# VHH binders against Guanine nucleotide-binding protein alpha-13 subunit (gpa-13): the designs that were tried, part 4

Target 1, 348 residues: Guanine nucleotide-binding protein alpha-13 subunit (gpa-13), of Caenorhabditis briggsae (q4vt39)
Amino acid sequence: GCNSSSLNKLQVPEVRASRSNTPASQKSSDQSYSHIRLLLLGSAESGKTTVLEQVRLLYKQHFTESEYFHRRAFIYHNIFKCIKSLCRAMKMSDIGFADPINMGRSQSIIADEENHYGIFSKELAEKIKCIWADKSMQSLYARRSQFNLNDSAAYFLNNLDKINTLDYKPSDRDLIMAYVPTCGVQNVIFTASNQSFQLFDIGGQKIDRRKWATQYEGIDAIFFCLAISEYDQKMNEDMVTNRLDDALKLLETISEEPMFATTPIYLFLNEIDVFCEKLDVIPLSNYRKDFPGGDQDDALDFMENLAVAALGKRDKSLYRVYRCIAIDTQMMAELLSTVFKDIMKRKR

## First folded at step 12 (VHH; from k31 with S102T)

Design k41
Fold by OpenDDE, fold request of step 13:
Structure k41 (fold): chain B 348 residues (1-348), chain A 127 residues (1-127)
Amino acid sequence: as target 1 above (348 residues)
Amino acid sequence: EVQLVESGGGVVQPGGSLRLSCAASGFTFRYYALYWYRQAAGIERELIASISSGGRTNYVDSVKGRFTISRDNSENTMYLQMNSLRAEDTGLYYCARAPSGTTKTAWQLSPSEYQYWGQGTLVTVSS
């Protein structure tokens, strides 16, 4: 009898936007500052959540203590998940550690069934550090795309000593680098260029088309994140479907949706850094037979062309394509500024 | 803060050579295309050379075969080797960075789309 361990649904408290029932009386010319409504879309791990976090950071949105706590917990969980995945990958590949002592440490981590949403014990932290520092482990990490390891894993593992403290508060960089799955619909209201915006991030919920018609009425623009680095990766759900192909199919679906026929799409070709680095060791031609070959620029152009092709017959005036590194705050600041200006121009 | 600082300008005789440098800071250098512009007296600023993030180079016809644009990502520096200099090459030379996220080539970008320019370095070719 396989005891289906009840995944305790961490009920992320629905921050009920307190409808301040301000009484209807005083017709103050409340210039109903009509929010420009933005929909953020993308496949899992495309960087859409990172874009949301960048918007929060750049436009001075303050996190609540609860939000920090939640993100902190996920950072610990993700660190442990990453190191466990790496240990499993070592085992599966029958790769020995440079230091044989790390074999026992690795086995201990693999056998640990705790989720670890808090500070690691000194012993566990030391195990993680030793395993991570192992030369053989580092060699495996260079090939992390083979087992779908998060690209931010190195960042957190390298900063474990700073993170694994009793008074740890995630830095802005930690928040940007952290992958926190979006549960439900996240809404962020912010002001850019004297215009109010409302950005909606809809978590991994299968786009229920029926729900779309009612919930996404009045969307002024779509932000679509596409991780172009995922050309060699498979979906975790079936370990067969290519992640890039799946994301392109989603883009096609969104672009062809009648509801969005006149909605401009801002396409973010994300993770160009990971993509460029990956090309050096994993040729694009091994996964994309339609790639004619060439250098890094040719490969980037090819990815752009794939994305544009997925947009189908959409009018060129109704989409913009950008190359980005979502975790690069400076780049995103400049890019988002450009995008918001374009959106405002379209609304005039 | 994003900064571009040009250096290497000076006075040179016709047929001489100069090497310009553009030192960059405040952004992830390796992922941006970079450009050399020049402005002669009484003439509008013109694009003369471009280098992509991947190292692809392009030149205007007037400098082809004489000028070479290059980059060192480890040093966050772009270079312009100028050989066989002519009087018409006299001007203020500017380094520029591509707008973030742009998919446009150097020739598709207007000068007004650039956010970051260097202060320029003066090149004088005089007999």
Scores: ipSAE 0.844, ipTM 0.960, lowest interface PAE 0.5, mean pLDDT 88
Fold by ESMFold2, fold request of step 13:
Structure k41 (fold): chain B 348 residues (1-348), chain A 127 residues (1-127)
Amino acid sequence: as target 1 above (348 residues)
Amino acid sequence: EVQLVESGGGVVQPGGSLRLSCAASGFTFRYYALYWYRQAAGIERELIASISSGGRTNYVDSVKGRFTISRDNSENTMYLQMNSLRAEDTGLYYCARAPSGTTKTAWQLSPSEYQYWGQGTLVTVSS
C-alpha cells in the first residue's frame, strides 16, 4: 500500500505505464496474446520496482509530464526520509556530530513528520546540507551497508542544490536511484529482440497472496526479486519477523501455486553489493546457524541454495537463478537481454 | 561500453616469465569474476585460470604452480603472472568477465556464453 495522507500537501498522482492498469484476466478475455506476459513479484524493497524502472530505461519507454511530476515528488520525499533515517541512526548509535550545532538540526529533522513531496524551504534545505556535510555523519555513512543503504543516499544528498529547484526534471539515473512505491497494478509494454513483452508489477495494497491467481491469466514467466542482503533485517510491521525469511516464504508460496505449476520462475538475487560489503562487518553465521562458514563465495552459494530450496520440488527446467545489483544499469542491461532470450527460447 | 584490454605478451625463452594485464572499463569491476583463456593455433579457447569477486582462485592442472592470477579492484585490472614458461604455453591470451547474473563457476561456463572478448595478447615461447 501507498500511504498518501495530507489535506494541505501537494497531491501526487500514481504512476501509470504506457497502457491501462487493467487486470490481466480482463485483457485476456478481450485480446489475443500478442505479448509475452511477465509477472514481477517480490517483497517491498526487494528491488522489483528498480527492475521495472530499468526495463523502462533500457527499452526507451516515454513518460508524460504527469509521470515526471509524480517521480519528482517522491525524490524530494526520499531525500528527506534518507536524511531523517541517517539522523536516527546517529542517535541510536550515540554518535555525536562533529559540529554540535547539528545536534539541534538533527533533532528538528527527526521530529518533523511531514512527507515533503515538494521543494524544500531554504531553511530545511540548509539543515539537510549542514547535517550531510558533518564529518561524523560522513563517517557513519561510510558504513552504510549496516543500514541496508546503497549508493543512492549520497547520490541525492550531494546533488540537493540542483534538485531543489522548480524546473528540476529527473534524469534517467535519478529514476533508477529513487524509490517510488508501486500503487495498484502497473505494467509496461516493450519490445526486446523483436518480440513484444508485457511486464506487470503489483503493489500498493495489503498483500493477499491467495488472490493473485484470480487476477491474472496467461502469465508466461515470473520475475521474482529477493534481496539477499536482508538476512539481518526485521520487518518494520512487527519488529520480530526476519525479512529474508518472509521473502523466502513468499517464494515458496508462489512456487507451490497450482496456477503457476508450469510457469518458469526467473529468480533475481538482488543487492549482491550490499550483501558482500555487509559480510565484512555482520557475519552471516550470526543470523543463519545453518551456514557452515567460509568465504564470500561460500556465502553467496549458501544464499543461492537457500533460495532454490524455497522453490521446493519445482523442476529445474522451470526456474533460473541470477545474481544482480538492480541499480547497476550495465549489469541489468546484459542480464535482462539474457533473460528475454531464454524466455523466447521456451516459446518456440 | 564494456571493454577488456589485454597487454604484456611477447616472445620469451622456455623457463622465462611474463606478466599479463587485463584493463577493464564500463562495468563495476569488483563484483565480477574474471578469467584468463588461451588459444593455440587451430584450437578453441580454453580456460586456464579464474578469480572470483572475493579473490578465490582456480587453475587448470597444466599451469598450476607456474601461473598466478590476481586482481586490483582499485585499478580495475586483473593480472596473470606466468613463470617457468613452456613451448606449450604459446598462444593468444584473452581475459573474460563472468556473464552478468551468472551463478555458474568459470568451469561450468562455455565460451559461447561470454558477451565480451578482447583481441588478446600473444605469448610466444620459443628456443
Scores: ipSAE 0.738, ipTM 0.913, lowest interface PAE 0.8, mean pLDDT 83

## First folded at step 13 (VHH; from k41 with R30K Y31W)

Design k45
Fold by OpenDDE, fold request of step 22:
Structure k45 (fold): chain B 348 residues (1-348), chain A 127 residues (1-127)
Amino acid sequence: as target 1 above (348 residues)
Amino acid sequence: EVQLVESGGGVVQPGGSLRLSCAASGFTFKWYALYWYRQAAGIERELIASISSGGRTNYVDSVKGRFTISRDNSENTMYLQMNSLRAEDTGLYYCARAPSGTTKTAWQLSPSEYQYWGQGTLVTVSS
């Protein structure tokens, strides 16, 4: 009698966003160091979550064990998702694997319907490593924008041996690089330059204008992340809408929102590294007919101009534009410092 | 820690040449614009050359055709080749890095906006 050991489906606990019903606490007269309230906005994969993680890292916000566990699970899931996506892309491509043995490995991964929120078997890990090491796969990865693969995929795949351990704890870098969809509203309180800030990240929720009126009253500044590298990418939902165009439309909507008429917008033109790299292989003019042509600097200027145009008639005093690499901690440290100083200056 | 270290300064005769170097560390070099400033005695520090992350170069008129700014991203080093040096080129030469995230051009930035400067290297053009 082969006792079918019930593989306990590790139900990834739906982290029920604890509605911190912060009761309308009574007006106690305490000099409530009034938090400067920041709203973090951006499309999916714009880097907004990365910015949040950078803030947490830079301003010594500690993760709970549960948070680490959750992120760990997503890292595994993302690794598997990425390799599966790559395998599918390879199958659809005319490239083929440099090593024919990888074809069978690839097929097995594609056929695997598990979500893999935990440590990979040795066999699976080996398959992933072999496939990733394939020269043709690397070539395909260079064109990853064609199938909307996460740019962090290489980072995790290259570090699979370090990650695929029983005692794996995500490093700060892992956390920065990980794509974890924001579920609900994340709130981070931190202190910068002796000022308390509260940063709100509104995950995938359709900007319900009605909710904005009540929830976002008193926002002092908006951080808007725009991945400029997405000029050649389409939305996963419809495979028609250009991601950059969608993001620009969102920016326009936010900028025109009466509630934010006097709210300064800090625009982060993110992923300049990916953007610049793409320009070498994917001409901007192929996707943006309005691009007059030019070099890398011209292209960056063009993207900036697009973003500024999306801000519409907003007063120049009410927006700042930055070029950034959100995954660059040093860059973000300096940039955020500048931004926070500017915000504080405006509040005086 | 972000560091910029200038070298290559010295004494040279009019018409001579010098090559300055700025060695950078502590940041992702390839994504930053870099600048050369100089300060003559009794004069305010002035921007003389800029190079973008993409390698676009700009010069003030006084050094055009004589000075060449360049960068080697593999070595994290910026250079200033100075030819046909003149007495008026005498001064302390500083390397500066663009502020993170800035969209301002070299000429739009004030010296006070720079967070990172080198210590400078002295160039003396004297007969």
Scores: ipSAE 0.830, ipTM 0.961, lowest interface PAE 0.5, mean pLDDT 88
Fold by ESMFold2, fold request of step 22:
Structure k45 (fold): chain B 348 residues (1-348), chain A 127 residues (1-127)
Amino acid sequence: as target 1 above (348 residues)
Amino acid sequence: EVQLVESGGGVVQPGGSLRLSCAASGFTFKWYALYWYRQAAGIERELIASISSGGRTNYVDSVKGRFTISRDNSENTMYLQMNSLRAEDTGLYYCARAPSGTTKTAWQLSPSEYQYWGQGTLVTVSS
């Protein structure tokens, strides 16, 4: 468990188990326990947790059985949340199901207030499968970027039978595709390019320099994740605050924090796939009056400039900006390799 | 892993046409900008055309109006249609993919920043 008192800055719905491990050969070769220390920051659902999972996958970290159980629970929860969200979208759009029996199933799903952290009953699994297979639902899903959904929704729904078994253990790709919120402090110690790193992922906590000065020896670089696709999305906590605006304000706060004045910030402009697919149907100019219009490239450039503006007067040598799709493992492998090399170059 | 394979090169007379292809695999083709470079003997590779993930195209002045870059995301293939070929167009033609994460345009990138190149396809323009 974690206390949710700081959630208005970072969304954290659940406690995460802490993990730190080092290969035996690394421990014997590094008596000084020397790590480059990295801090993951960003709003909830920004993709920062996915970046952590990519690091775990790419650098062959092990999970305990407790960690697998925790992630499995969120996979069930995510499947239920996804189908419920799609059912609500059908209702709001007044689209009728191709099979009218699915209307009753949909109403049952919408009315269900349980979080569903475990294997689905046969009855619930059948409802989900029937609703997902409905031709009208598939047509709605084809417009998924309008609902800020990426490819992960279909990934899990298409594999429900495999996932909804007593002996299911999440695969590496399942772990990447799932949203598992960070609650509390998680960290990973790993080696990249013969250099030891320690990556801290913290959730639900307001950045406070007194707290960081007493809790951590020092942060060598910040990874900041910003989901650019959220320009049309509101915060769940108040249903009024624009998610992109809130994320930009957080970035501004971090950039101006005196504790981080000389700490390089690596910005990950995440969800470029959802962003680009959304542009044609949800114009950026409806949410950003300062966007003058243009093609996809103009919109991407605008988002980069918006994020850089949030950094204020931070020196250009103290930040890097990247565009990414955090769930794309090949892209992230290449990107993280570049990032770690840049960090090591700064430390030389 | 990531592969880029050029094809379609050959010998052609001045004023002729060729279409080059770059078949790609091992990455999500749709989300990357793609580039054509050419290299004449004794010269550094030079960028000649670019196409963004959104389909925006750009060309170096020497090929504008004669070359057309395009992409087919369903076949993971980029093309270069070369018309009105000149002797100065002779060289090895390479395809390249934007580095993962880059916010730079092709014109801001140096050749050393690319992680992957094809083997090249030879174009010879001679009478």
Scores: ipSAE 0.754, ipTM 0.923, lowest interface PAE 0.7, mean pLDDT 83
Fold by OpenDDE, fold request of step 22:
Structure k45 (fold): chain B 348 residues (1-348), chain A 127 residues (1-127)
Amino acid sequence: as target 1 above (348 residues)
Amino acid sequence: EVQLVESGGGVVQPGGSLRLSCAASGFTFKWYALYWYRQAAGIERELIASISSGGRTNYVDSVKGRFTISRDNSENTMYLQMNSLRAEDTGLYYCARAPSGTTKTAWQLSPSEYQYWGQGTLVTVSS
């Protein structure tokens, strides 16, 4: 499990929303374009950060050089972390490498205690490529849910030759696929459909109820991301609690919060692609006894019903449910457009 | 850019068969439900068949047993096999893609909720 704990030391500079210095001069009528305030919530691996990145991309929020630098560093670190995790998982498995030479390579990676926030040596890159190309490793990767591997691992490992260059600059796709833990509160100001929005992302902090009352006053809508693919996964913190169950409990808590009694919730059932692929190998009924059985559509409906149930007694007018793949930029563009239009309609 | 392009329309005699195709591009095809609509002259556009991302199919009663909707995710193409065609099947046939993120079934969606339509292909069943 990618222990998010050690990354706390990278002071991700507060993305100060660049004050667009619109020159003060033209007295255009102070239509105080009041920002619509949005709160982004979800578990650490729900895809909420990906949604934030999509918003930034789609609504022309430029990354600073510093932000690129940090994300680049995290990409390298994550690649190494993922391959190390895979090597450890292989060692613990009864599968073994298809090529015995990869055993020595794997051992060397496991023994490597460096964080690798930069370009890999040629030797290390070759080891990673050989291990990743191993047929047994690919079989193990198909069962990656058993050891909580990041779903983007394959993307980066498959693109290692493009990434492992001196002049590497993360592409927009790389930025979307990269898992960067949110430290603190991030805010993004953007314009959609001639309306100004402010999106707040609260990093992994246990929402202290006491802090909620003062900090989140005036929220116009909540975006809640739920990774439905996590039905077979456990929390890294205790290795007992089911991730999906934990996320549903959080949703329930948010929905029942008096502060949000009139705040509309937009629920994103995320990772439908991973979910559907996983169903072929890991039956939902093994983890959800209340699932009556059925095909992919039945399973998706079931997950939707679970999420709706978690919303409890909330008025149907105060929530919307969407199925999504957060890493799909086209899908998210369309979906977010729909959501923003709905929000604007409610404020009118 | 999202594109849907219908083909395969034409003139056929009653009892004949046609196969329509809808070629899709600009989106991840396998994750979307797809629909066939038709519009006869002077009549509102009607849903006739649907196929989910998982391959579940549904039909209106008027085409049930005669039409078969299918998809090939590798080719990003949806099909409508039309057998035992009748004069009443004459019309412009449209393919549509489900709105992104929608949880509504094909029958719950109004035509106005669809963002992407094909240009249509004309099917004429005439003696």
Scores: ipSAE 0.845, ipTM 0.961, lowest interface PAE 0.4, mean pLDDT 88
Fold by ESMFold2, look of step 15:
Structure k45 (fold): chain B 348 residues (1-348), chain A 127 residues (1-127)
Amino acid sequence: as target 1 above (348 residues)
Amino acid sequence: EVQLVESGGGVVQPGGSLRLSCAASGFTFKWYALYWYRQAAGIERELIASISSGGRTNYVDSVKGRFTISRDNSENTMYLQMNSLRAEDTGLYYCARAPSGTTKTAWQLSPSEYQYWGQGTLVTVSS
């Protein structure tokens, strides 16, 4: 999290494009190269930060040592949050730990209010390992979609010994699998298909509508991430607002903004894996009375239609809709290649 | 590297049966729709059957009731069971995978939208 006490309302910095030469083009001559400027939007839990990290990884964007430290800190934090969430789920279930000693370990994890941005003590690491290895915990984890968890939790928990070392350097896969909330504005400049792009991720910012005309002029396309698995989830901020509804309202607001009237929107319907696995045990109709029922394909089509409806009167040529699993690098490599080529075609 | 490998083709009598397989690798198999295409000599390949990641199937009218598409996500393999074969079923059979991110069904896609094709397996229905 971004928790600075000096910022009671985050302001979006003035957007400035960096220019770079792309030497492969026969048509470029005089520093007339410009970045194609992309705005990455979505709720905090949409997976938009994962999309940003996929772009960094797939298009050879190097991390500074400070960025590695930041990502590493959140890996520890996320491991702890994951095991804590699972411990809470065990407490609320009628299934006790296979090893009764793990009940006491679980109670101490639940009671621990620290954020854990650093390496775990030997004692905490062993506690986490013992809880994770418990047969009953593994059975609970098999039902993880009921807790809106994807495969990333097991990824880190299975590798705790390697991760909990002083010399740990996150791998490329670790950076993709880690949830890292966006603090401030992130700006990534990269080259795809011999064209320079600039991607802005405006995390944690409350966008000031008065400043939109001057702050976001010259945006060539919007990437909007929507986690469709969140149909049963409430906002952490107030615990009453449905997360999917809030995300759809944000999409509607962006689509109605006059500055973006001709700006294409690329919708990423994310977490289709969690969504599809959850449908059988948490019916969509329990949360969306407008869902008429049907199989997995009907549910996916319904979610696509909800997202398109939030675009209102936007011309069909000014949006594209995609289904994705943002943590799946092969899928995202193919998808992003298609998206960047479509964006370049529109610019011509 | 994404790979699709067809197998199980051969020569069979009219009215006979044959089972084709498509072994897949290099992607997360269970989250992709998969398709069978057929190409008779001198004709463009055409979609004949589809199966979604959720298991929903669709067929072209000429094979309905005779062909059954299926998938085994644990073996990363798609199948086509072909029964009551006719001479018109002769051709090269290809498997295809949905493009990443697509919201289109196979019936809405054009052949130019696919990134990957197998090499095909030949089915010959002959006396």
Scores: ipSAE 0.761, ipTM 0.917, lowest interface PAE 0.7, mean pLDDT 82

